# Ledger of designs, part 35: VHH binders against q99177

Target 1, 341 residues: q99177
Amino acid sequence: MKRGESQAPDAIFGQSRAFALSDSSVNPDVIEYLKSVRQEALRTNAISIKNHMNLQKRTRHKSSMYDDEDEGALKRHAISPSLIRLQRNVEIWVRWFNSVKATVLTNAYEFTGYEDETLDLLLLFLKNYLEDMPSKCTTVEKIISVLNQHSFPEKAEEKEENLQIDEEWAKNILVRLEKTKIDSVEDVKKVITEGDKHELVGYNQWFQYLINNEPQHTTFHEKITSKQLWVLIKYMSNTWIKEIHKKGRHYRRLQDWLFYILVHTPERVTAEYTSILRDLGKKCLELIQKKPVEAHENKITLPKEMAELNVEIPAAVENMTITELTVSVIAVNYGQKDLIE
Short names: E, the ipSAE of ESMFold2; O, the ipSAE of OpenDDE; V2, 0.75 times the mean of E and O plus 0.25 times the DockQ between their complexes.

## First folded at step 19 (VHH; framework vhh_7b18_3)

Design u2 (at its last look DockQ between E and O 0.19; V2 from the best seeds 0.00; counts 0 for: pae O 13.5 > 2, placed apart)
Fold by OpenDDE, look of step 19:
Structure u2 (fold): chain B 341 residues (1-341), chain A 129 residues (1-129)
Amino acid sequence: as target 1 above (341 residues)
Amino acid sequence: QVQLVETGGGLVQPGGSLRLSCAASGFTFSDYYMGWARQVPGKGLEWVSYISSGGSTEYQDSVKGRFTISRDNAKSTVYLQMNSLKPEDTAVYYCARGPYTIWEDEDLIRAYEYAFDYWGQGTQVTVSS
C-alpha cells in the first residue's frame, strides 16, 4: 500500500486533492479536468475583481455635455444601515480589539507541557478507549500491553470523569501511535507530548481541527506557522466566514478561531498579505450588507481561554458581530479604510 | 480516513434504469455536499449532479428530468437514480465529497462545484443494446 503522498492542498481550493496528481494510476483526463477547473476558478475570481473595477470606471465617463437641468433626483445612494453602523462604531471596536490583542499577547498562557498527573490521566483515558474498542489490531494490542505496564495513580480514575477528553482525541492519538514504533510507555508519552506535528494541509483537515479544538494562544506558536496562518485566513475568507455569518452548526467555534486569527495576525504585513486581508474584509462586508444579521442574534463571544485573562466585553461592543469586527480591524489596522467609506 | 464506495453500476439497455449508491465514511456526512461525476474513457470528467447538506439539488442539463440525486444522512449514503438511460450515459461514475458548508445561494453552489476533494473508485455504467 504505497504511502499516499500527502497531496499538498490546492492553495486555491484549500482542499486535499482527491488524487495524487503524480500518481501514475490517476487518469490523466481527471488531472486535466482538475486543472481546467482550477483555471476557471481563477478566471471567475479574476473577472469578479475586474467587474468590480470596471464598474468603478464606467461611472466616470458619462460626462455627457448636455447641461439639461433635469432635477435628476440625487438618488442619495442611501448608505446601507450596515455601513452606517460600521462607520459609527469602528473606532470603538478596533480600540477594544487592540486592547484585547495586547492583553493576549502579553499575558496568554504558554503551554510548556503536561504535568505528570495530567499525562497519567490522558494515558488512562487512552488505555480505556483502546480496551473498549470492538476490534483490535495487533498494533492496538501492543499499545494496550505497553500501557498496562504503567502504574497509574490510585485516584486517577476518579479524576478521569472531570477531564473533558473526547473520543476524537483518542482517535487522533491512535493514528499517531500507529505511525510510531511503540516499545514503552515513554514512547506513548512522547507521542502525546510532542503534539500533532503533522502539518494540517487540507481545508477539511483544518476545518476538522478547528471545530474539534478550542482556540488557544499556544496553538498559534506551536502548530500554526506564519504560512499556515495565511492559509487559514484564506479558508476563512472563502468558506468559513459564511458559515459563521449564517450561524451554521459550528459558528461559535469558528467565530472564536477567527477572533484568535485576528489577534495573531501580524501588525505589519506585505502587500500580498494585505490583499488577502482585504479580500476577507470585502467578503465580510458583502455578507453584512446582504443579510444584516440582527446584531442581537450573533453577539460576539470570546474564546474560553480569554476568560482567564479577565477580558470583558464592554457595552459598546456587546452587539458587535465577528464579521463587523473583522471588517473594522482590516479597515483601520491594515489601512483599508475604503472598505467602510 | 475518508472513504467513498460506489455500487449499483452495470449493463443496461437503452431506456433502462439504474440506481447508484455511494457509501461514505470517515467524516460527518450530513455536513457536506455530495455529488456524482462521470468520465468516458479518453474524455474529460464531467459533473452529473450534486446535493447539498440541506437537500438542494443541481443537475447537468443532459441528465435533467432523467436522473435524481438523493441522500440519506442516517446511512451516510448518496444515491443517483438514473432513468431513461441512453448510450451517451455510458461512463465510469464517481461519487465525490463536496464542500462542508451549506450555501443557500444557488450562485455560490455553482461557483463551488469544483470544490470536491474526495472521490470514490468509480462504478462502470454501460448502456447498450
Scores: ipSAE 0.000, ipTM 0.229, lowest interface PAE 13.5, mean pLDDT 75
Fold by ESMFold2, look of step 19:
Structure u2 (fold): chain B 341 residues (1-341), chain A 129 residues (1-129)
Amino acid sequence: as target 1 above (341 residues)
Amino acid sequence: QVQLVETGGGLVQPGGSLRLSCAASGFTFSDYYMGWARQVPGKGLEWVSYISSGGSTEYQDSVKGRFTISRDNAKSTVYLQMNSLKPEDTAVYYCARGPYTIWEDEDLIRAYEYAFDYWGQGTQVTVSS
């Protein structure tokens, strides 16, 4: 069979190459399952794999000590020192958080397109890259022809300016250009400006993205949809908050992402979304009470963008952890104060 | 480049045993849950077992007590020991990579609620009387 006839290999990360080795051996149910992993919403629709797993959910819930009311009974005997600490500080911590949130949402960079001068430099770099290619297909020659019609500023191109733009960027732009009808320089400008809209699918792809990228306000404007934000909150509740609390290999990066997720969580949410936040708050509280963090350990730090906006950590906040902030924000800003009562 | 390669399948009589192996490469093996699924003839794909990075295990009810999942992080290999095999165990068995984890929780993440993102090519297991 032809190389291009495999079941959407580029839409399914990695596994499509293994299955492309022999299409006669590729299980269509596995392919369908892999296609279904693109679903990131709260919806429960999936292929037959979920049907076979329904019984296991019931068994695990019965055996789980985490959901046991016995834990609640222990809490009723005495209020833990960690809970008292939350009660004493929650107002100060949330007030500071709300100030930081306002600063980020109002003042942080949002990508709105390139300035004309910057765009001209990007176009010139792209033109030079394409002209230097050893073999040029008709599409590349057409793109070069279009770019040659554009009037570039006469300033000399310096090697130092080219070091701000690398060839990997140009390769990525060319891939997108080959999928687009290009008749004018404006078509090229549009491709450069729109950026890569490659969709991340599933827990592991999002995890790899988060650990390899600093959170930025513009990412929540340009890449993370509102639906995906709630998927990330569920991943935080189920898995990443444990890594943060235990100081796992990626805890600092995940702390920064949790901070930004809190900043970008809408103030008014449905009961369904409130329940998701409440689950995160309960998990944070359980971790704080089960294994309290020392005052100088896991202290919140400012993500790079916030520091550049002159956000400061005042003395009243300097020993707060992101886990404590998360519970505090959920309790106060989302009406879940019973978590800390 | 993530790759998962299953070996150890074959023909076996009812009541017999097989040990499946899955060699993993292209990622930090010890950071992930690993699992096994199977394609039973005439049925859809079904989950069999998974194991956390720290060795905590879970099994589908139909194989519990007969199958044992294990892992060797030094060899980047996950195993499925299959004992007391029945004709209904006849299937193509796939290993798959589950969600990221770096802790030893006694209370397992519900790995089956996350998509397994990488799958091997499968190995045939046939149990015939």
Scores: ipSAE 0.018, ipTM 0.569, lowest interface PAE 6.4, mean pLDDT 74
ESMFold2 (binder alone), look of step 19: mean pLDDT 80; pTM 0.809

Design u3 (at its last look DockQ between E and O 0.01; V2 from the best seeds 0.00; counts 0 for: pae E 23.6 > 2, placed apart)
Fold by ESMFold2, look of step 19:
Structure u3 (fold): chain B 341 residues (1-341), chain A 129 residues (1-129)
Amino acid sequence: as target 1 above (341 residues)
Amino acid sequence: QVQLVETGGGLVQPGGSLRLSCAASGFTFSDYYMGWARQVPGKGLEWVSYISSGGSTEYQDSVKGRFTISRDNAKSTVYLQMNSLKPEDTAVYYCARGPYTWDEDEDLIRAYEYAFDYWGQGTQVTVSS
């Protein structure tokens, strides 16, 4: 155990700062992967009792009644300054959006699984964390024993000493390990992997996940299934778009998620899914006409990942809001142009 | 499907000339800006020139006066005439489709620098002895 040897990190390990910084074997991709895994582990919500039936009942609408009301609302909007603004700008806004979508889908990072080296670093970090604990129960000692049977590459041990990995991640993994029967290193690997793959269920788990995590392209590959995407679009239509529009709590985070949901919405959709998008578009139009947004106040902002890809908001579209973009995309890209006519 | 096919690359001596052609298919060619970009060895992609559907042209500073972009909407083809070639022009040249063109949107082109949505496979241009 290393607990008594940790009084001075640089002195105890016997490694110089120059070696750690100049070592060509210190792979920047490993550091980035460990940061990504740490972020996912810290942001993953606990599983909870499902309440999705109640959310479906709250979102269910009779098409004939809402169709009449929606048609009337569209007729009321024909002279609206907000509708005229949409009509004037829809093509330039959607053109910009399509360029951004192409950039994100082709250039953003996708997690395709842990490479063996990355998984070995995570296992080694967990082992060292557990060995350094001041008090160890039998379960922790069992996990250490299992990890001691795993052969770690000499480079992984060297890299782990040079990398700072968040101990909070290890604490969260230990909680999950204590709930599982651990007989081998493969069982530990499965817990680490499944922690990134826990399925979120229901409105509350999704809301907590969204407000605690930035949207990333890889999330739509790793965590959000196609079925869940449409559930999120319904949550946007019923609840979150109103919070965004009125600048409620978490509106910037929810705006970023809406932007990424639009980016990842399939181009080819069934009539059922088109209806879901249309409902969102109608809600967006209703909001901008009942509480018009001044062009200078509620400007769209880029999610952090898009800014890191050097995506910019051009001056020609800088005064667009996410609500305006959303109805514009739905109208043009999904054949719902009557919303803005 | 959108397709862009470049031809006309090759080896040329300094001071020489080449004409690149790009045959386009799978879209209404006359409605789009078209352009050329190049990959110089060891450097990133950089734009070279754009041409609007109406024939308005733009060039990066390093090629102004030496390169001429043109288009033939009847043949769905964009060209790059390259004169007074220099060794630093050695690159893989790509044909690219730019934004959908509207006369009222010419400020948009300025705002969307590097907004390519489709690329050709590229043609090698080598300027040396």
Scores: ipSAE 0.000, ipTM 0.090, lowest interface PAE 23.6, mean pLDDT 71
Fold by OpenDDE, look of step 19:
Structure u3 (fold): chain B 341 residues (1-341), chain A 129 residues (1-129)
Amino acid sequence: as target 1 above (341 residues)
Amino acid sequence: QVQLVETGGGLVQPGGSLRLSCAASGFTFSDYYMGWARQVPGKGLEWVSYISSGGSTEYQDSVKGRFTISRDNAKSTVYLQMNSLKPEDTAVYYCARGPYTWDEDEDLIRAYEYAFDYWGQGTQVTVSS
């Protein structure tokens, strides 16, 4: 295996390859990845890398004591490429966001309960899901038994084929059913219709709720009080943003929640609440600066419910991350422009 | 010249274990972050784990609790112990040198996962029944 000639470090990017890009043994995808990383570094962090390289050079030079020359070299605070990106796009991003916000607040569906027909379909789906489970506990068997006592409409099966119900819904409902004494189909209906009315108090409880539920406009009116909204924002600053940025297991859902949280954040806020938003903005900005946007392919996604509103992501916003959007919205809509200056 | 040489890859059954090694040369090993990345055929490169000079470790969520990264500075070697292997772990695994650790905040360095500057040739790991 010919020892791939290590390519000289890229003077700008600062990366060296232990293998030649022309080496046929190198995976093309790796090459593309490296190109992408290089491009990102050139755009956003090239200065940082240079600074690191210069720092490495400085530590080798034994500071001879004497030359006091004040090279006050204008640390040209090289504006972080990430900041440049924000500055260039912030108006477009915020405009789009505000449009979406207006659309959601005006046209979003308000859940007033399930129609009987819809409820029957949900019950049928739940029944089928439970019956298909490879292992059934006594509780599940009981629930199946109860559901079998229900007379489903004849056309329900035909409608079932077209019903796209999320399996996660069934899982979540099952968890609730297991915690509830179920003696009749009415009990099951009650669990489905009453939703999780449990007041969530702690950060952990909210986190569990968010990872297990899709964000909906109605949730913000029915379940999330004004006070709780700010609790969520605080928690976002400390924990959720990191998860989103790392593209963890639940990053998409958490991203969607963050988006809705922003949508439902009041336009006018007190100084206290502004401070909370500012902190969130700072944390997002920090992450943007530390981690190149391109490396995480964390393109913004829209909550599922918004698809029903015909909300689209334009080309100008396609490469935007939720953290970039968050900073942009806070900077522009809440008068925190210094975050992006 | 900086060199990274991966070893330890191979074929293993689901639930099995492998230990990857990466022998480093051409630089002061103890001063740098080291890491592992993997590439599944037809997919992009993804980070698996990295370790600081001081032994601080980070893992991708998909491998947490199953994989352990370690280093021996005396031998200039970084290891990846892979337990409870799954078919989804099938990939080419690459060793990489990270940034210099002594001059930067660890948190900042961790954020620069893309700042790895040298890569090995990779070693194939196949998990198949």
Scores: ipSAE 0.000, ipTM 0.222, lowest interface PAE 14.9, mean pLDDT 75
ESMFold2 (binder alone), look of step 19: mean pLDDT 81; pTM 0.814

Design u4 (at its last look DockQ between E and O 0.02; V2 from the best seeds 0.00; counts 0 for: pae E 20.6 > 2, placed apart)
Fold by ESMFold2, look of step 19:
Structure u4 (fold): chain B 341 residues (1-341), chain A 129 residues (1-129)
Amino acid sequence: as target 1 above (341 residues)
Amino acid sequence: QVQLVETGGGLVQPGGSLRLSCAASGFTFSDYYMGWARQVPGKGLEWVSYISSGGSTEYQDSVKGRFTISRDNAKSTVYLQMNSLKPEDTAVYYCARGPYFWYEDEDLIRAYEEAFDYWGQGTQVTVSS
């Protein structure tokens, strides 16, 4: 076996607790409603992004590639074609990445809390669900009494009746409410708004979440904390980047997640975090040089949200892989240029 | 799906000969270095020989002059001809896929665990009376 494949995931698995992931924390029908709000926001921004991307393409410098001279220099210097390809393209690839990052951070949907109307609908649905329960413990009765103190607009009652909210959502909210001291409607609102934030712990839970969910900008504000982001970067370095590079079972989904992790990695980082990024960059460089990507194999594709924002892949980026992008971003944006020199 | 299948092992007297074959599939065979490693009982894995896509060969000192590596790209097969066998050649012999054809760092290739990404199931070679 390859040296270094198993050494870090075991340590991460040994963290303080492990939880089975529950997928019933948000009602599928509520999710579909929230997805429709997201889709409308993305559609509105798509026209503006298309115009800005055309401007970016206009500023591209035309360059010619030399033929035989480059091959001769490579042989004499014992530098791989993959490293020369990185050296030639790193600046334009990172420039493109930075424009994509700006587009995602500026224009992608971000959950900032429920609108007052939506929150009233969720509270009313929860209240009705609890009132209709066949058996109510003291905690449920207290939650009902708290909800009875809240005045609902007439419009909320009309909308709630027409909505198809899944009772599994209410069950999950109740479980969380029972773990919290509830004295006011604001306590209930907080539980509803926080959802499953910070519930995922450990490698297996994160792996299952990533392979079953496409990345979205809002996830990095709703579910992934700053510290968890760095745990994910360690998982990428230790295991997932190799799966991506060799086209393992989940490589497309993991590729999309790596792209979003790079977009959401802070620009200013501690020395410890810089070392984590450098380790990922070294692993990417190692993979590129030892098992070079065949022509157009593993070339980068846009995650769904980026495609919906009308991000485009220009000709200069068309054949780049995510492993090449990753080492390029780390080298340029995080001061690790010696990796590709 | 990369597969490497070794054949040709067995029991042989000291001074005898064996020819190992490794049938490869699931990749463009001619684009890669190929190699042989062995695991001597009670010891770790050690490289024996490798051959570039263009036919350049290298050997561990202990087998040089006695072993010959070769490849047939049309049959996607690499061979190890082992002559003048000694009891210390007793080992499980593994075929392995090495680096892509333009790779030039020989020290990394000799490290084997870092340069070779797939190996076969192994074939036993036993040299005894």
Scores: ipSAE 0.000, ipTM 0.100, lowest interface PAE 20.6, mean pLDDT 73
Fold by OpenDDE, look of step 19:
Structure u4 (fold): chain B 341 residues (1-341), chain A 129 residues (1-129)
Amino acid sequence: as target 1 above (341 residues)
Amino acid sequence: QVQLVETGGGLVQPGGSLRLSCAASGFTFSDYYMGWARQVPGKGLEWVSYISSGGSTEYQDSVKGRFTISRDNAKSTVYLQMNSLKPEDTAVYYCARGPYFWYEDEDLIRAYEEAFDYWGQGTQVTVSS
């Protein structure tokens, strides 16, 4: 096909396609997918289309009578089995989810700060780490000097031997300390206790964090801002969903994160944020429709932390996928029912 | 209105480098895949590279290891760094807007022309001694 043959704008998507789907070089599976998406869009935007069609009916002149009754067989597009499944189970799934959400928000551990004893251990570990560095810059020496002014409890060393502190933590803290004016041990304590709320900027940084860390309730309060939550949701919409569905290398971790993201999504959201959720729902739905069999192989799992809360997966939810849950929650809790109708 | 404007094309010697830029406007840039395609005169359009909103990248085999696609969502711009250029890379390069989401990268590659809906005017890249 010659470049530039602008197809008429698709009324459903509000976009013009650069090339026709009739091109023999196009993967038939992709064509089918696009058709399915369009169909879904028609269902979800039916109100908008009706309004546009009513406007176009006014100007079409009475051209001629040929009633060719093209019985275009209303091919009753057989409702997708996947959609039927959603329709049948959505209430049960959402009820379960809401119960879990309530449990987590009520009973999950909230980090309220380090106890003095724990903080002292962290300081001691940091001190030892810095002292063991082969090369010390002036800043590091200053920090060590400040830490040496702190009186550590006598039993702190014994406790240190049993404490498994992540070296990566020390590295990260050092980076922060280097950016901060440190004049006292209190300054160091402040850097340790202050959540790194601003360190993760952008999709890639978040992705690395999420694949390497278990989701925790506390993380959403201490590390993930409201704005960042929506960044994550957008990322899920555009990148993560396919990984979860394909059971990629990190699919369980990402699934667990998506679950917690849903749990921590506010009940009341603006129109703008609703739109973002709706987009996520649509994309999940598309995925479900394309490969329903594969989707069912990816059963839902719960984050590890939820085991401590005695949250269980009942039989009615056992075969549910995270994508199905996502669609269900968005449809019911955020008033997007047209996604499953 | 969706607009894509390519810049950075030109004449370069074999082994040289070019960086193409595509400034996008008229849509939420961060929500879309972006890609580059090229067309040799008298030949069909061929995909070169694409990048997801999250930064996942794919390349045509002929450009792997030489070309790097990147994006800056804050600037609504997608880039193509082209290193070790060959005469065979001579073409008009086009920036294109991709879909919101794809299931599989392979499907995107196979249906590249259908997957992308808006195209820039293109920028000429000529690799010649």
Scores: ipSAE 0.000, ipTM 0.228, lowest interface PAE 15.5, mean pLDDT 75
ESMFold2 (binder alone), look of step 19: mean pLDDT 82; pTM 0.838

Design u5 (at its last look DockQ between E and O 0.05; V2 from the best seeds 0.00; counts 0 for: pae O 14.0 > 2, placed apart)
Fold by OpenDDE, look of step 19:
Structure u5 (fold): chain B 341 residues (1-341), chain A 129 residues (1-129)
Amino acid sequence: as target 1 above (341 residues)
Amino acid sequence: QVQLVETGGGLVQPGGSLRLSCAASGFTFSDYYMGWARQVPGKGLEWVSYISSGGSTEYQDSVKGRFTISRDNAKSTVYLQMNSLKPEDTAVYYCARGPYIWEEDEDLIRAYEEAFDYWGQGTQVTVSS
């Protein structure tokens, strides 16, 4: 198969092909369709092309000396109301954020392991879950047998009702248990205690994790490496920020995650990482500009864990959106002020 | 140079399954939407599914519940799991690179043909008894 000559990107259409349209192996109908699409793009973007062409034509006009003061109405590009709002509030918002960041980093709970009593409750819950399974494989039976050898505290069942353990936890633990040689209850405890050390590598994996888990300070230390943090920021730039802004199905949780991500973003970053942040800032700004300020319904919320830290949202921040905060933090804390100017 | 190479196409019976793969190279895969389109013989190109860099997915109504799009950014690969295949699914399936920047879902769908800028050579899927 002859290496299809990559066509140069169409400057107007913005498309290029991994194959040459003139290639005989290309379906003629596809070629026709693509031509049609290009034509449509030209029609829809004709205004932009005219503006670019007019800019090029303006450069060729010879400086004829005639001083006609054409009062070219400095169409004062009316600063968008959204930008004005940012400019007015950015300092207050960032100050608040920095305060919250300091509080979280200093006072947030760090998971150091399960207490014995809590671990017993988890074991009991797991046992009950496995016993109630309609179909049990040999591995599950073995695990149940091991758990039956453990002496549970007498009041453990009463306490279980108050424990907010869900079936998904049990399922996840079971998957791990099935991959581990289990000979004793201590082995089970170890699996539970070690947590899911599996590194989430793909965007999909992270996305699933984030939508199914509340953000916690400890997660950023135990599970999210420095490298992974930046992966998450990139994901936010391309996908999550849209969901947050649209108030999609998981917008609150994703908002909380974004907040924590910002909190855990290092104060000093390399040029490369600054570029990533800048990109996020730009995209947030674009979203802000697409909707009137009055239409912003997705007000800032705090992650659940922060309630324990007595973090409050002052009146000056109450109407702030997470996208506005993101732009503000990037602009001020990371030297990208041009985003709000 | 941007390259997209589809694999996994073939002949399958109605009710059967296929998994398409698209290996991408020559760009930062994780920064882009990826998608699948198909061309039924004698018809125009139609979008099938797309996936954001973060894993948000969208499907054409005709394939909802049967097809699943996924991606592995570490492998720079996008997948299309096709279950419960029907004769009407017979087409050449094309992998495509989507937008670098985020788009609203409705806008992305509306501008699907315009938003996707690189296309693979396609892989034939035939569903026949």
Scores: ipSAE 0.000, ipTM 0.223, lowest interface PAE 14.0, mean pLDDT 76
Fold by ESMFold2, look of step 19:
Structure u5 (fold): chain B 341 residues (1-341), chain A 129 residues (1-129)
Amino acid sequence: as target 1 above (341 residues)
Amino acid sequence: QVQLVETGGGLVQPGGSLRLSCAASGFTFSDYYMGWARQVPGKGLEWVSYISSGGSTEYQDSVKGRFTISRDNAKSTVYLQMNSLKPEDTAVYYCARGPYIWEEDEDLIRAYEEAFDYWGQGTQVTVSS
């Protein structure tokens, strides 16, 4: 679709925040001023836009229930059939989801949280890869010399494999090493333990990124920060969950992203983050009650990567929707069961 | 790349009129809110007006009735017609791209995190005798 055709967000923002204007004719003081003006404009206009949108909802939604937490504190004596369906199925749906989450995160954990022994193994593999390269530039020779100063406690062949290491990993590490000044093994360790993160800012940049890119589990722990994850959850609550529920223009892609967001949401969260999840859950419940599900047309689908993991939707849970799964996960896994009771 | 280019600024006497234009490129113009903000000398940046993808408009109280925002989706252009100009309207005016939203969801969406993300270079409007 034309609406999904755009440049990769990294090409726009990986350099745009620092190079939005050519700085060959603009000194650093002007750049700082432009950042200040932009930040002030975002603050001022966000407040004005939010106030206008909230006033519009207040005047147009007086007959709707659950507009926000304050108006949603009313008694719930007349619970809809959709809520009963949630109550009947929540345990089975969440149990399945938790098993899928465990399967997906097992692949992700193969590359994170390096212990000292694992880090030494990675350094040894990197050294061997660089030494085997057919031609070596001066930067590669420097990195080899730094790695030669490190005392490796054991041979890689004598240790059971705890990780899968391949040439693609080594190539990626080398690219990142070439971007930094390497004076010691500690500099190499820092590059290995720190990943690149996306610098996407704002709703429009994230929306364009999501509609143009399939979600993958590695993106969430190597390129998307924890803070950015919560921004995405807010966008889901505000806008994208409605598009998903009504099967709007980009609903399939947004649903795949929502599924992975749920998989990568931390198990322990602060009160502020719990409130963000609760807002999403309330929105999901509102949508389910306003437009009841049509089981055969609203079944959840799985992101493409999950076929590679041999994950399927079993018959016992085949009739759930992503909206129903989302509120169920929030209710059970994050202590918000009053949403469905 | 997203580009916003303002034209139509200049010097005008109090009570006069100007029409600002903003040519947009690098994105699907019809899918976004568009707006105008201004930097008044000695003050911060303030919003002036915006227009939704569906054509709904909003104005700051101080310009309501004097300014009119409009858009031409075929030309990817947003306009600000400024009438009955006052010395207080003297500012650099910036065109800005607002949030992407679906037109059918305008009444039901919340946008407390959404903001304008791309800005033009600005055009000077000076109202003086």
Scores: ipSAE 0.000, ipTM 0.386, lowest interface PAE 10.9, mean pLDDT 71
ESMFold2 (binder alone), look of step 19: mean pLDDT 80; pTM 0.808

